# VHH binders against Elongator complex protein 6 (ELP6), part 19

Target 1, 266 residues: Elongator complex protein 6 (ELP6), of Homo sapiens (Human) (q0pne2)
Amino acid sequence: MFVELNNLLNTTPDRAEQGKLTLLCDAKTDGSFLVHHFLSFYLKANCKVCFVALIQSFSHYSIVGQKLGVSLTMARERGQLVFLEGLKSAVDVVFQAQKEPHPLQFLREANAGNLKPLFEFVREALKPVDSGEARWTYPVLLVDDLSVLLSLGMGAVAVLDFIHYCRATVCWELKGNMVVLVHDSGDAEDEENDILLNGLSHQSHLILRAEGLATGFCRDVHGQLRILWRRPSQPAVHRDQSFTYQYKIQDKSVSFFAKGMSPAVL
Below, E stands for the ipSAE of ESMFold2; O stands for the ipSAE of OpenDDE; V2 stands for 0.75 times the mean of E and O plus 0.25 times the DockQ between their complexes.

## First folded at step 9 (VHH; framework vhh_6qgx_2)

Design x2 (from w3 with R27L A33V T100E; at its last look DockQ between E and O 0.01; V2 from the best seeds 0.00; counts 0 for: pae E 13.7 > 2, placed apart)
Fold by ESMFold2, look of step 9:
Structure x2 (fold): chain B 266 residues (1-266), chain A 124 residues (1-124)
Amino acid sequence: as target 1 above (266 residues)
Amino acid sequence: QVQLVESGGGLVQAGGSLRLSCAASGLTFSRYVMAWFRRAPGKEREFVAAISRSGGYTFYTDSVKGRFTISRDHAKNTVSLQMNSLRPEDTAVYYCAADESGFYLTSPDEYDYWGQGTRVTVSA
């Protein structure tokens, strides 16, 4: 996890909010460092994590996890982490003759619109254990990323329905958290991307947006992070707040700068 | 660089109608979510309406639903706000705004580009 980001978000693993959806968004840059942050954050918070990884391999996340102080292999062995490797599973579904129910079976459909099997996988992965004693702090669903579902032919409505069902189960019933990544394509003809981003934003309690810089590549500044806190039921003096920082990604850390204090501006 | 220019404001009696227009230049119009905000005397800017990049989806604050209609014209690079059944509480300076992300449509902090505003006064 990135300690500077925790400082900006005013959170630590032992004091994290529960029952919330966090939306991660990137535009013209790679925001995946945010996914790695929350994965390591919740594993260190002793949470049960279901990670729907649709874009990268388990090995990729495991290598980065080690740099951030967590062992995904050990988390999986002890039952803390349930990992769905979508890239590998998609190849298995498409190229292997398998008719059994599968969380990604929508890949076999010519006109796919049904994400119920994926929701059932998530629900099963995060259901309370029969032992009665809570082994994990609370359940967490991570998805990297929902844009892959659009690119595979799902409609934005189907993806939003999937997220609604997950919120009802994970956030409301189980008092856990969700973190999802969506890419902003920036393409006006991509109406499904607009619908998905708008729908998720209205459901989210914290929104983190990583953006590429308008001036292009800069060795000392890799991008801009916009942080939006949503407070829909707050009195007028406690409105939604938005903050913007520049950042630099390093091997094991991310540095954040107030605008005008980055090395590129100094 | 980027310019948003509003027009169509003015004085109107309660129950009347106005059509605001916003001409956009210096940007690739089709890549932007467009919105209208307003600032009533003594208040901060508040969200009125937004329209998706394609024009296929529209969003309205509750107080204007059924009375206001947002639309966009890609050929003219304009976004419009048809305001019907106007009330004195609609009196405000109306601002056109553009955001490439479409990220949090009702927050003014999400919009990168703003027009100078056009005044709408609705008399009792």
Scores: ipSAE 0.000, ipTM 0.235, lowest interface PAE 13.7, mean pLDDT 80
Fold by OpenDDE, look of step 9:
Structure x2 (fold): chain B 266 residues (1-266), chain A 124 residues (1-124)
Amino acid sequence: as target 1 above (266 residues)
Amino acid sequence: QVQLVESGGGLVQAGGSLRLSCAASGLTFSRYVMAWFRRAPGKEREFVAAISRSGGYTFYTDSVKGRFTISRDHAKNTVSLQMNSLRPEDTAVYYCAADESGFYLTSPDEYDYWGQGTRVTVSA
């Protein structure tokens, strides 16, 4: 996890709030560093994590995790991490005859299908184990990224329904947290993406939006991060607090600067 | 009483090899992730390598990848660190550590038990 980001978010693994949905969004940049942060963060918090990775391999996340000091392999071995490798699973679903239901079985359906099997996978993965002693603090669902579902032919409404049921189970029933990444295509004609982003935005308690620089590549600044805290139960006037920072990604860390306070500018 | 006892340290020339061993007692060995840390003079203790409970998975700091190999023997309750192609910058006191949780490997604060250390000196 990135210490500076924790500071910006005023949180630590031992003091993290529960029952919250965090939306990660990236536009014109790769916001995956945020996913790595929260994965590491919640494993450190001794959470049981269900990670739905729809593009990248386990090895990819494991390598980055190791740089951040967390072992995904060991987490998985001890049952702390349940990992769904979407790309591999998709290949299996499409090219192999499956006898049993699969989380991504919608890929075989003639119609757009539904995400119920995926939800059931999540629910089962994060189901409390009746061992008499709590092994984990609370459950966490991580999804990287929901936009892939749209690309695979799922409608925005179906994806939003999926998130709704996950929220009900993970956040409300189990008092856990959710972190989901969505890519902002920036294309005004991408209606499904807009619907998804809008729907998720309204449901989220915390929104982290990573954006590329308008000026393009900069050695000392890789993008800007907007942090938005939302309190859905509060009136609009008091609902939102937001801050914007510039950031630089390094091998094992991310630095944040107030806008205009980059060393490159100073 | 839990004890971790390191051995195998010594003086070696650059490019040489050493094998460190750590004998664990007083604990259920199979329940613990085992790791090696090192502390060079004037530096903080840093993570070197770790091995999972089953021994099926290993992890290394970048600077030792391809050169060091961590292993464990459940029958003997030992963890070993084979160090090849040693460099002067590998000079340090090497510590064996045990962690029951085993999910945040590079943080020394997460480890439950420590050995007294064994000194490794690599001459140029």
Scores: ipSAE 0.008, ipTM 0.328, lowest interface PAE 9.2, mean pLDDT 89
ESMFold2 (binder alone), look of step 9: mean pLDDT 88; pTM 0.909

Design x3 (from w3 with S101T; at its last look DockQ between E and O 0.68; V2 from the best seeds 0.00; counts 0 for: pae E 4.6 > 2)
Fold by OpenDDE, look of step 9:
Order: C-alpha cells, then structure tokens, then sequence
Structure x3 (fold): chain B 266 residues (1-266), chain A 124 residues (1-124)
C-alpha cells in the first residue's frame, strides 16, 4: 500500500471503515496502481479478500504485491485471498467441458447471459467460516475491472445489478467493503460504459479518479488524481467533497502533491 | 472554457408546464455531464437533475421525479429540462451546469461551468 495515499484518504488498515463501496476510475491513463494499493491495504488489514481479476494474471499482481510488502501467494495459501483469474478461466470455459457451474459461464452462452454465477462465486468465497474465532477482520470484494464485462457482451444494467447484489451481501450483510475499477472511455458514443460509470458513481462512497495529463507525458508528473467523498442515497443537502492531486508513480511508492506544487513547476 | 446560456423561464400557473433549455458553447459538449440546479429565495442552490455524457443515464432529485425530464441534443449542444405539473415550491432560478469529469454529481461545488440562470415562477 502507498502510505501517502492513506494519508490523503485519512485511513489506515487498522481503522478502515466498513460497509463501503469505493469506485476506481481511470481515464487516458493506467489506474492499476490504485488496485494494487487497495489489494495490499486490505490484506494488511487482515481482511478476507475475494479478487476478481478479469484482465491481468495472478503473477502480475503478485509481483507488485511483493514490492508493496505483501505475498499474494501466502495470502492465497492460508485462505485469506481468493483469486479468480478471468483470462485463464475464460479459456477453460470456452475450450473445456464444464461439469459444474462456472463463475464465467456466461461466456458459454449464445446470448448475453447473467452474472448470477459470478455473484455466487463471490458469496461463497466470502462466506463466514463456522469455525469458532473469526480469522479475518471483514470481507472485501475487489474487481479489476468491470469494463471487461462490457467488452464480453454484458450490458451495463446487468453489471450494475451484479454490483447491487454484491453490495447487499458484502457491504450490508457481511459489513465488508467493495473496491471496483472501471475504465472511462471518454467516448459519448460508448453508452454502456457511460451508464456503468455513472451508475456506480451514484452508489459509491469514495471515488478515486485517475486521469492522464492534458499536456501529455511528463517525467515528474504521471497523472492527476481526484478524490471524491460521497454520501450515496442521501438528500442533496449533503455536499460531496473532493480534492485533486498530481501523482508520480515510482517502483515501490506513489508520491502525491497538490496541483501546481510539483517540484517540476517550482 | 465553456459558456452556458439558459432560456425558457417565465411565469406559469400551478399544474402548468415549462421547458428550459441550455445552450453550450464550444466543440466539447459531448465530454460533459450536464445538470440542472435551482435556487429558491432564501435557500441554497440544490440539485434538480443530471444527464450523463451519452445521455443514457439520468438522475433526479426526489421532489421532481415523475414530473421533470432532462434530455440533451448533441447535434445542437443543448440540454433541456421539461417541467410538468409545476408547483409553487418549484419557484426558483434554474441554472445549467457542466461537469468536465464526464459523470454527474449532486454537489454544485463539483461542477466547473455554470449558466447565469433563468427564473421560473409558479403561481398558486
């Protein structure tokens, strides 16, 4: 996890709030560093994590996790981390006969299927263990990224329904947290992406939006991060609060600074 | 920089209808989520309705649901608010706003561009 980001968010693994949905969004940049942050954050918080990774491999996340002081392999071995590798699973679903329901079985269907199997996977993964003392603090669902489901033919409404069911189970019933990444295409013609992004935005308690620089590549500034705290379903009387920072990604850390305060411009 | 110009306000009787329009300048209309806000006398500016970049997603404050409809025309760079079954409590100056992030928010502080407003008065 990135200490500076924790400071900006005014949180630590030992005092993180529960029952919350965090939306990660990236536009014209790679916002995966945010996923790595929260993965390591919640593992360090001793949470049980269900990670639905739809694009990248386990090894990809493991390498970065190691840099951030977390062993995903160990976490998985001890049952703290349940990892669904979407690409590998997709291959299995398409090319192999499946005897049992598969989380991504919608890929096998001729028509756009439903995400119920995926939800069932999440529910089962994060189900409390009946054995005596709770080994983990609270459950976490992490998804990287939901835009892939659209690319695979799912509608935005179906994805939003999926998220709704997950919220009911993970956030409301189990008092856990959810973190989901969505890519912003920036294209007004991409209606499904637009609906998904806005639907999630409306439901989210925290939004982190990473954006590429309008000026292009800069050695000392890699992008802009907008942090937005929201109160979903509350009357408009409650004002959202947001802050914007510039950031620089390094090998094992991310630096944040107020806009216009970059050493490069000072 | 985007300029927003509202029109369509006026005096209407309770139960009547008005259609507000907001014209956006520039070539980047499709990049913005658009919203309507209103400010009644002695009250703070409040969220009324928003429409996403593509127009595929709309959101309304509870008090106007079923009565107001927000829409946008990309070809004309306009956002409209159809207001039906108007009530005296709908009396306010209505403002058009643009969100450059591409998705709408309910807080006025999050919007970058604002119109000058158009006055709507609903008589009893």
Amino acid sequence: as target 1 above (266 residues)
Amino acid sequence: QVQLVESGGGLVQAGGSLRLSCAASGRTFSRYAMAWFRRAPGKEREFVAAISRSGGYTFYTDSVKGRFTISRDHAKNTVSLQMNSLRPEDTAVYYCAADTTGFYLTSPDEYDYWGQGTRVTVSA
Scores: ipSAE 0.679, ipTM 0.860, lowest interface PAE 0.7, mean pLDDT 91
Fold by ESMFold2, look of step 9:
Structure x3 (fold): chain B 266 residues (1-266), chain A 124 residues (1-124)
Amino acid sequence: as target 1 above (266 residues)
Amino acid sequence: QVQLVESGGGLVQAGGSLRLSCAASGRTFSRYAMAWFRRAPGKEREFVAAISRSGGYTFYTDSVKGRFTISRDHAKNTVSLQMNSLRPEDTAVYYCAADTTGFYLTSPDEYDYWGQGTRVTVSA
């Protein structure tokens, strides 16, 4: 986990707020370092983690996790981490030989119900343990990333419904947390991306937006991070709750700077 | 950079309707998420409604849901607020706002550009 990011968020593994949805977003840059941060953060917080990884392999996250001080292999072996690898799950469905030989017909008939099995997977992965010896602090769902579902032909409304059901179960019922990544395509004609991003923003208590730099070459600054704290009941009285920092990603850490104090100024 | 000019304000009886328009000038109207805010006398600016860059997502504050409709017209470079079933508490100066990030629809900090406002007065 990145200690400097924890400082900006005023949190540590021992005292994280519960019941929250955090939206991670990137525009014109790669925000995946934020996913690695929260994965290591919640594993170190002794949380039960369900990680829906739709993009990268387990080994990819495991390599980065080791640099951040966590063993994903050990977390999975002890039942702390439930990891869904998107490519392996697609292969497993094919090899189960359910004999549905018309994949183009299935794709043309895809509807909102196609995400119910994923929701049930999440619910089962995070349900309370009957034995009473599982002593996880609280459940956490991580998704990397929801934009893949749009690319696979899901509608933004179906993805939003999936997240709403997950939030009701994970955040409200189980008092856990959710962290999801969505890419901002920056394309005004990409209506589904626009609907998904905006729909999630209104459900979120914290939004972390990684953005590419607006101007010029800067070898020591990799992007900027906007931190938006949402207070939905009283937005007019708290409209100055957005903060912006520049950042530099290193092998095991990320450094953050106030805009005028970045290495690019020196 | 964009310049915003509101129009359509005025005096109306309770229960009546008004349509506000916001004309946008400058580069590429389609890159902006658009919103309406309002400020009643002696109060802070409050969110009313927002519409995304594509027009595919709209959001309303609770007090106006079902009565107000936000829309946008790419050919005219305008965003509109149709206000029906007006109440005296809707009396305010209404401001149009535009945002180039296209993401945060309810926080005023997400909106980079603001118009000068148009006054709406609703008589009891």
Scores: ipSAE 0.241, ipTM 0.640, lowest interface PAE 4.6, mean pLDDT 80
ESMFold2 (binder alone), look of step 9: mean pLDDT 83; pTM 0.862

Design x4 (from w3 with A50V; at its last look DockQ between E and O 0.76; V2 from the best seeds 0.00; counts 0 for: pae E 7.3 > 2)
Fold by ESMFold2, look of step 9:
Structure x4 (fold): chain B 266 residues (1-266), chain A 124 residues (1-124)
Amino acid sequence: as target 1 above (266 residues)
Amino acid sequence: QVQLVESGGGLVQAGGSLRLSCAASGRTFSRYAMAWFRRAPGKEREFVAVISRSGGYTFYTDSVKGRFTISRDHAKNTVSLQMNSLRPEDTAVYYCAADTSGFYLTSPDEYDYWGQGTRVTVSA
């Protein structure tokens, strides 16, 4: 997990709030480092994690996890991490005889289909252990990323419904957390992307938006991070707060700078 | 970079209607989410309504839901706020705002461009 990001978010694994949805968004840059941050953060917080990885392999996340101080292999072996590897599973679902129900069975369909099987997978993965003892601090759902669902022809409303059902179960019922990534295409003609992004923003208590700079990518600054705290549970009486930082991604860390300050000054 | 000009404010009796318009000049209008905020005398700006870049998503503060409708016209580079069933509590200066993101809907700090405002007065 990135210590500097924890400082900006005023959180640590021991004190993280529960019952919340965090929206990760990127525009004209790669914001996937934020997914890796939250994966390692919640594993270190001793949370039960269901990770719906629709674009990258287990080994990809495992390599980055090692750099961030977590073993995804050990977490999976001890039952802490339930990992859905969308790339590997997609090959099995699409190319082989369809003989079993599957969380990604919508890939078999010519049209969008529905996401109920994926929701049931998430619910089963995070349901409380009926032995009565709390082995994990709370459940967490991570999704990397929801834009893949749009690219496969799923409508934004279907994706929003899926997230709503997950939030009702994971955040409200189980008092856990959710983190989801959505890419912002920046294209006004992409109505489904626009609907999804805005619909999720109103359900979120925290939005992290990684953006490309107006002057482009350079060796000392990789992008800009906007942090927006929202209060959807108390929208009538609280105001949103937002902050903007520039960032530089390194092998095992990410550095953040207030706008106008150089890395050499901090 | 972009100029926003509101119009359509005025005096109206409670229960009446007004339609506010915001004309955008400058670069491409279609790249902005557009919002209305309002400021009553002696109070801070508060969110009223937002419409996404595509026009496919709208969101309203609770006190105006069902009474106000936000819309946009890409051909005319305008955004409008149809205000029905007006109440004295709606009295405020209404501001049009624009932002390049698709999801900053209620925080004024996320809006890059602002109009000068148009006054709406609702009499009892």
Scores: ipSAE 0.067, ipTM 0.542, lowest interface PAE 7.3, mean pLDDT 81
Fold by OpenDDE, look of step 9:
Structure x4 (fold): chain B 266 residues (1-266), chain A 124 residues (1-124)
Amino acid sequence: as target 1 above (266 residues)
Amino acid sequence: QVQLVESGGGLVQAGGSLRLSCAASGRTFSRYAMAWFRRAPGKEREFVAVISRSGGYTFYTDSVKGRFTISRDHAKNTVSLQMNSLRPEDTAVYYCAADTSGFYLTSPDEYDYWGQGTRVTVSA
């Protein structure tokens, strides 16, 4: 996890709030560093993590996790991490005969299908274990990224329904947290993406939006991060609060600085 | 910089209808989520409705649901608010706002551009 980001968010693994949905969004940049942050963060918080990775391999996340002081392999072996590798699973679903329900079985369907199997996977993965002693603090669902579902033919409404069910189970029932990444295409013609992004925004308690620089590549600044705290259940009563920072990604860390305070002249 | 100009305000009787329009300057209209806010006398500015960049997503404050409809025309660079079944409590100056992020937002402080407003008065 990135210590500076924790400071900006005023949180630590031992005092993180529960029952919250965090939306990660990236536009014109790769916001995966945010996913790595939260994966590491919640594993260090001793949470049970269900990670639905729809585009990247386990190895990809493992390498970065190692740099951040977390072994995903060990986490998986001890049952702390349940990892769904979407690409591998997709191959299995398409090319192999499956007798049992698969989380991504919608890929077999001629029609858009539904995400119920995926939800059931999440629910089962994060189901409390009757072992008497709570081994983990609280459950976490991490999804990277929901835009892939749109690319695979799912509608925005279906994805939003999926998230709703997950929220009910993970956040409300189990008092856990959710973190989901969506890519912002910035294209007004991409209606499904627009609906998904805004629908999620409405439901989210925290939004982290990473954006590429309008000026292009800069050595000392890789992008800007907007942090937005929301109260989705009370839009009329509480005002959203937001802050914008510039950031620089390094090998094992991310630096943040207030806009305009960069050591580099932009 | 985007300039927003509201129009369509006026005096209307309770139960009547009014259509507000907001014209945006520039060539980047499609980049903005567009919203309507209103400020009644002695009250703070409050959220009324928002429409996403594509127009595929809309959201309304509870008090106007079923009565107001927000829409946008990309060809004309306009956003509209159709107000039906107007009530005296709808009396306010209505403002058009634009957000570059394209997110659904209900807080005025999060919007980048504002119009000068158009006055709507609903008589009892």
Scores: ipSAE 0.595, ipTM 0.825, lowest interface PAE 0.9, mean pLDDT 90
ESMFold2 (binder alone), look of step 9: mean pLDDT 83; pTM 0.866

Design x5 (from w3 with R27F S54T; at its last look DockQ between E and O 0.03; V2 from the best seeds 0.00; counts 0 for: pae E 5.7 > 2, placed apart)
Fold by OpenDDE, look of step 9:
Structure x5 (fold): chain B 266 residues (1-266), chain A 124 residues (1-124)
Amino acid sequence: as target 1 above (266 residues)
Amino acid sequence: QVQLVESGGGLVQAGGSLRLSCAASGFTFSRYAMAWFRRAPGKEREFVAAISRTGGYTFYTDSVKGRFTISRDHAKNTVSLQMNSLRPEDTAVYYCAADTSGFYLTSPDEYDYWGQGTRVTVSA
């Protein structure tokens, strides 16, 4: 995890809030560093993590995890991490005859189907184990990224439906947290993406939006991060608080600084 | 104008059945999860059942599981609650609600739109 980001978010693994949905969004940049942060964060918080990875391999996340002081392999072996590798699973679903329901079985259906099997996978993965004392603090669902589901032919409404069900189970019933990444295509004609983003934004307690620089490449600034705290149950006047930072990604860390305060612009 | 109109309430004997219906208008029905709440005399409004946007998922409070069934009709923009094996403790005003937040929480304050309610009375 990135210590500076924890500071900005005013949180630590040992005192993180529960029952919350965090939306990660990236536009014109790669916001995957945010996914790595939260994966590492929640593992360090001794949470049971179900990670639905729809694009990248386990090895990809493992390498970065190692840099951040977390062994995903060990986490998986001890049952702390349940990892669904979407690409691998997709291959299995498409090319092999499956006798049992598969989380991504919608890929073999004549129509787009639904995401209920994926939900069932998540539910089962995060189900409390009746084996004496709880080993983990609370459950976490991490999804990277939901836009892939759209690309695979799922409608935005179906994806939002899936998220709603997950929120009910993970955040409400199990008092856990959810973190989901969505890519902002920036295309106004991409209606499904717009519906998904707007729907998720409305539901989220915390939104982290990473954006590329309008000026293009800069050695000392890789993008800007907008942090938005939302309290849907509160009056509009107190509902939202936001801050914008610039960031620089390094090999094992991410630096944040107030917009306009970069040494490059001073 | 957003409108939720409940119907189907009435007096029924214990062990009987009722089917509540809620007609929705004035908003995009398919973008909202739908729910039923109830308020018994002298009690706070409580969650009864909810159904997801697509209808693929349903949720129930424990006391009604196995007895109540929530469903929706996208063509008619309606949500229904089939109530079987009714008990006196099910007596309440039942409210239809629409939710775009996706919390499916028991708190009524989290839902966007509400109907006026329909009264269900279950006699012993």
Scores: ipSAE 0.019, ipTM 0.505, lowest interface PAE 3.9, mean pLDDT 89
Fold by ESMFold2, look of step 9:
Structure x5 (fold): chain B 266 residues (1-266), chain A 124 residues (1-124)
Amino acid sequence: as target 1 above (266 residues)
Amino acid sequence: QVQLVESGGGLVQAGGSLRLSCAASGFTFSRYAMAWFRRAPGKEREFVAAISRTGGYTFYTDSVKGRFTISRDHAKNTVSLQMNSLRPEDTAVYYCAADTSGFYLTSPDEYDYWGQGTRVTVSA
């Protein structure tokens, strides 16, 4: 986890909020370092984590996790981490002869609008254990990334429905957290991306938006992070807060530099 | 440089309709989410409606849902608010706003650019 980001978010693993959806998005840059941050953060917070990794391998996240002070291998062996490796599972699902239920079975179907099996996977991965003593602090769902579902033809409404069911289970019922990444395509004609991004922002407690610089010729600055605090699905009473920082990604850390806030104007 | 200009305000009887328009210039319209806010006498600005940069997502505050419709026209660089079944409590100065993030938010602090406002008065 990145200590400087925790400082900006005023949080630590010992004091993590519950019941919340965090939206990670990026425009003209790669915001995946934020996924690595939250993965390591919640594992260190002793949370049960279901990680739906739709494009990158377990090895990829494991290598980065080690640099951030967590062992994904040990977390999986202990039952703390349930990992769905989308690329490997997709090959198995598409080409197997038997039509067994699978979280990614929508890849097999002509109608790609049904994400219920993926939701059921998440629910099973995070359901409470019948025990007299809780082992994990609370459940967390991480998804990297929801834009892949659009690329596979799911439609924004189907993805938003999936997230709604996950929120009802993970955030409302189980008092856990969710973190999802969506790429801003930058295409003004991409309505599905637009619907997904805005629908998720409407439901989100916290939005972290990584933005590319107009030109990438500064070696000391890799991008800009906008941090937006809000109350989901409600009109703001008087104040949401928005803060903007420049950042530099390093091998085991990310440095942030104050830039000021983005005020509302008339 | 950047300008948002509202029009279409005026006096209307309760139950009537008005259509507000906001003309945008000085920026690439397709990169902005657009919103309408209003300020009633003695109150602070409150969110009314928003539309995403493509027009594919809209959102309304509960008090106007079903009565107001937000839309945008990329060819004319305008955003509009069709207000039907107007009530005296809809009386306010209506402001057009734009945000560079590309999606809507309901807090006025999240919007980068604002118009001067257009007055709507709904008489009983």
Scores: ipSAE 0.204, ipTM 0.641, lowest interface PAE 5.7, mean pLDDT 82
ESMFold2 (binder alone), look of step 9: mean pLDDT 84; pTM 0.872

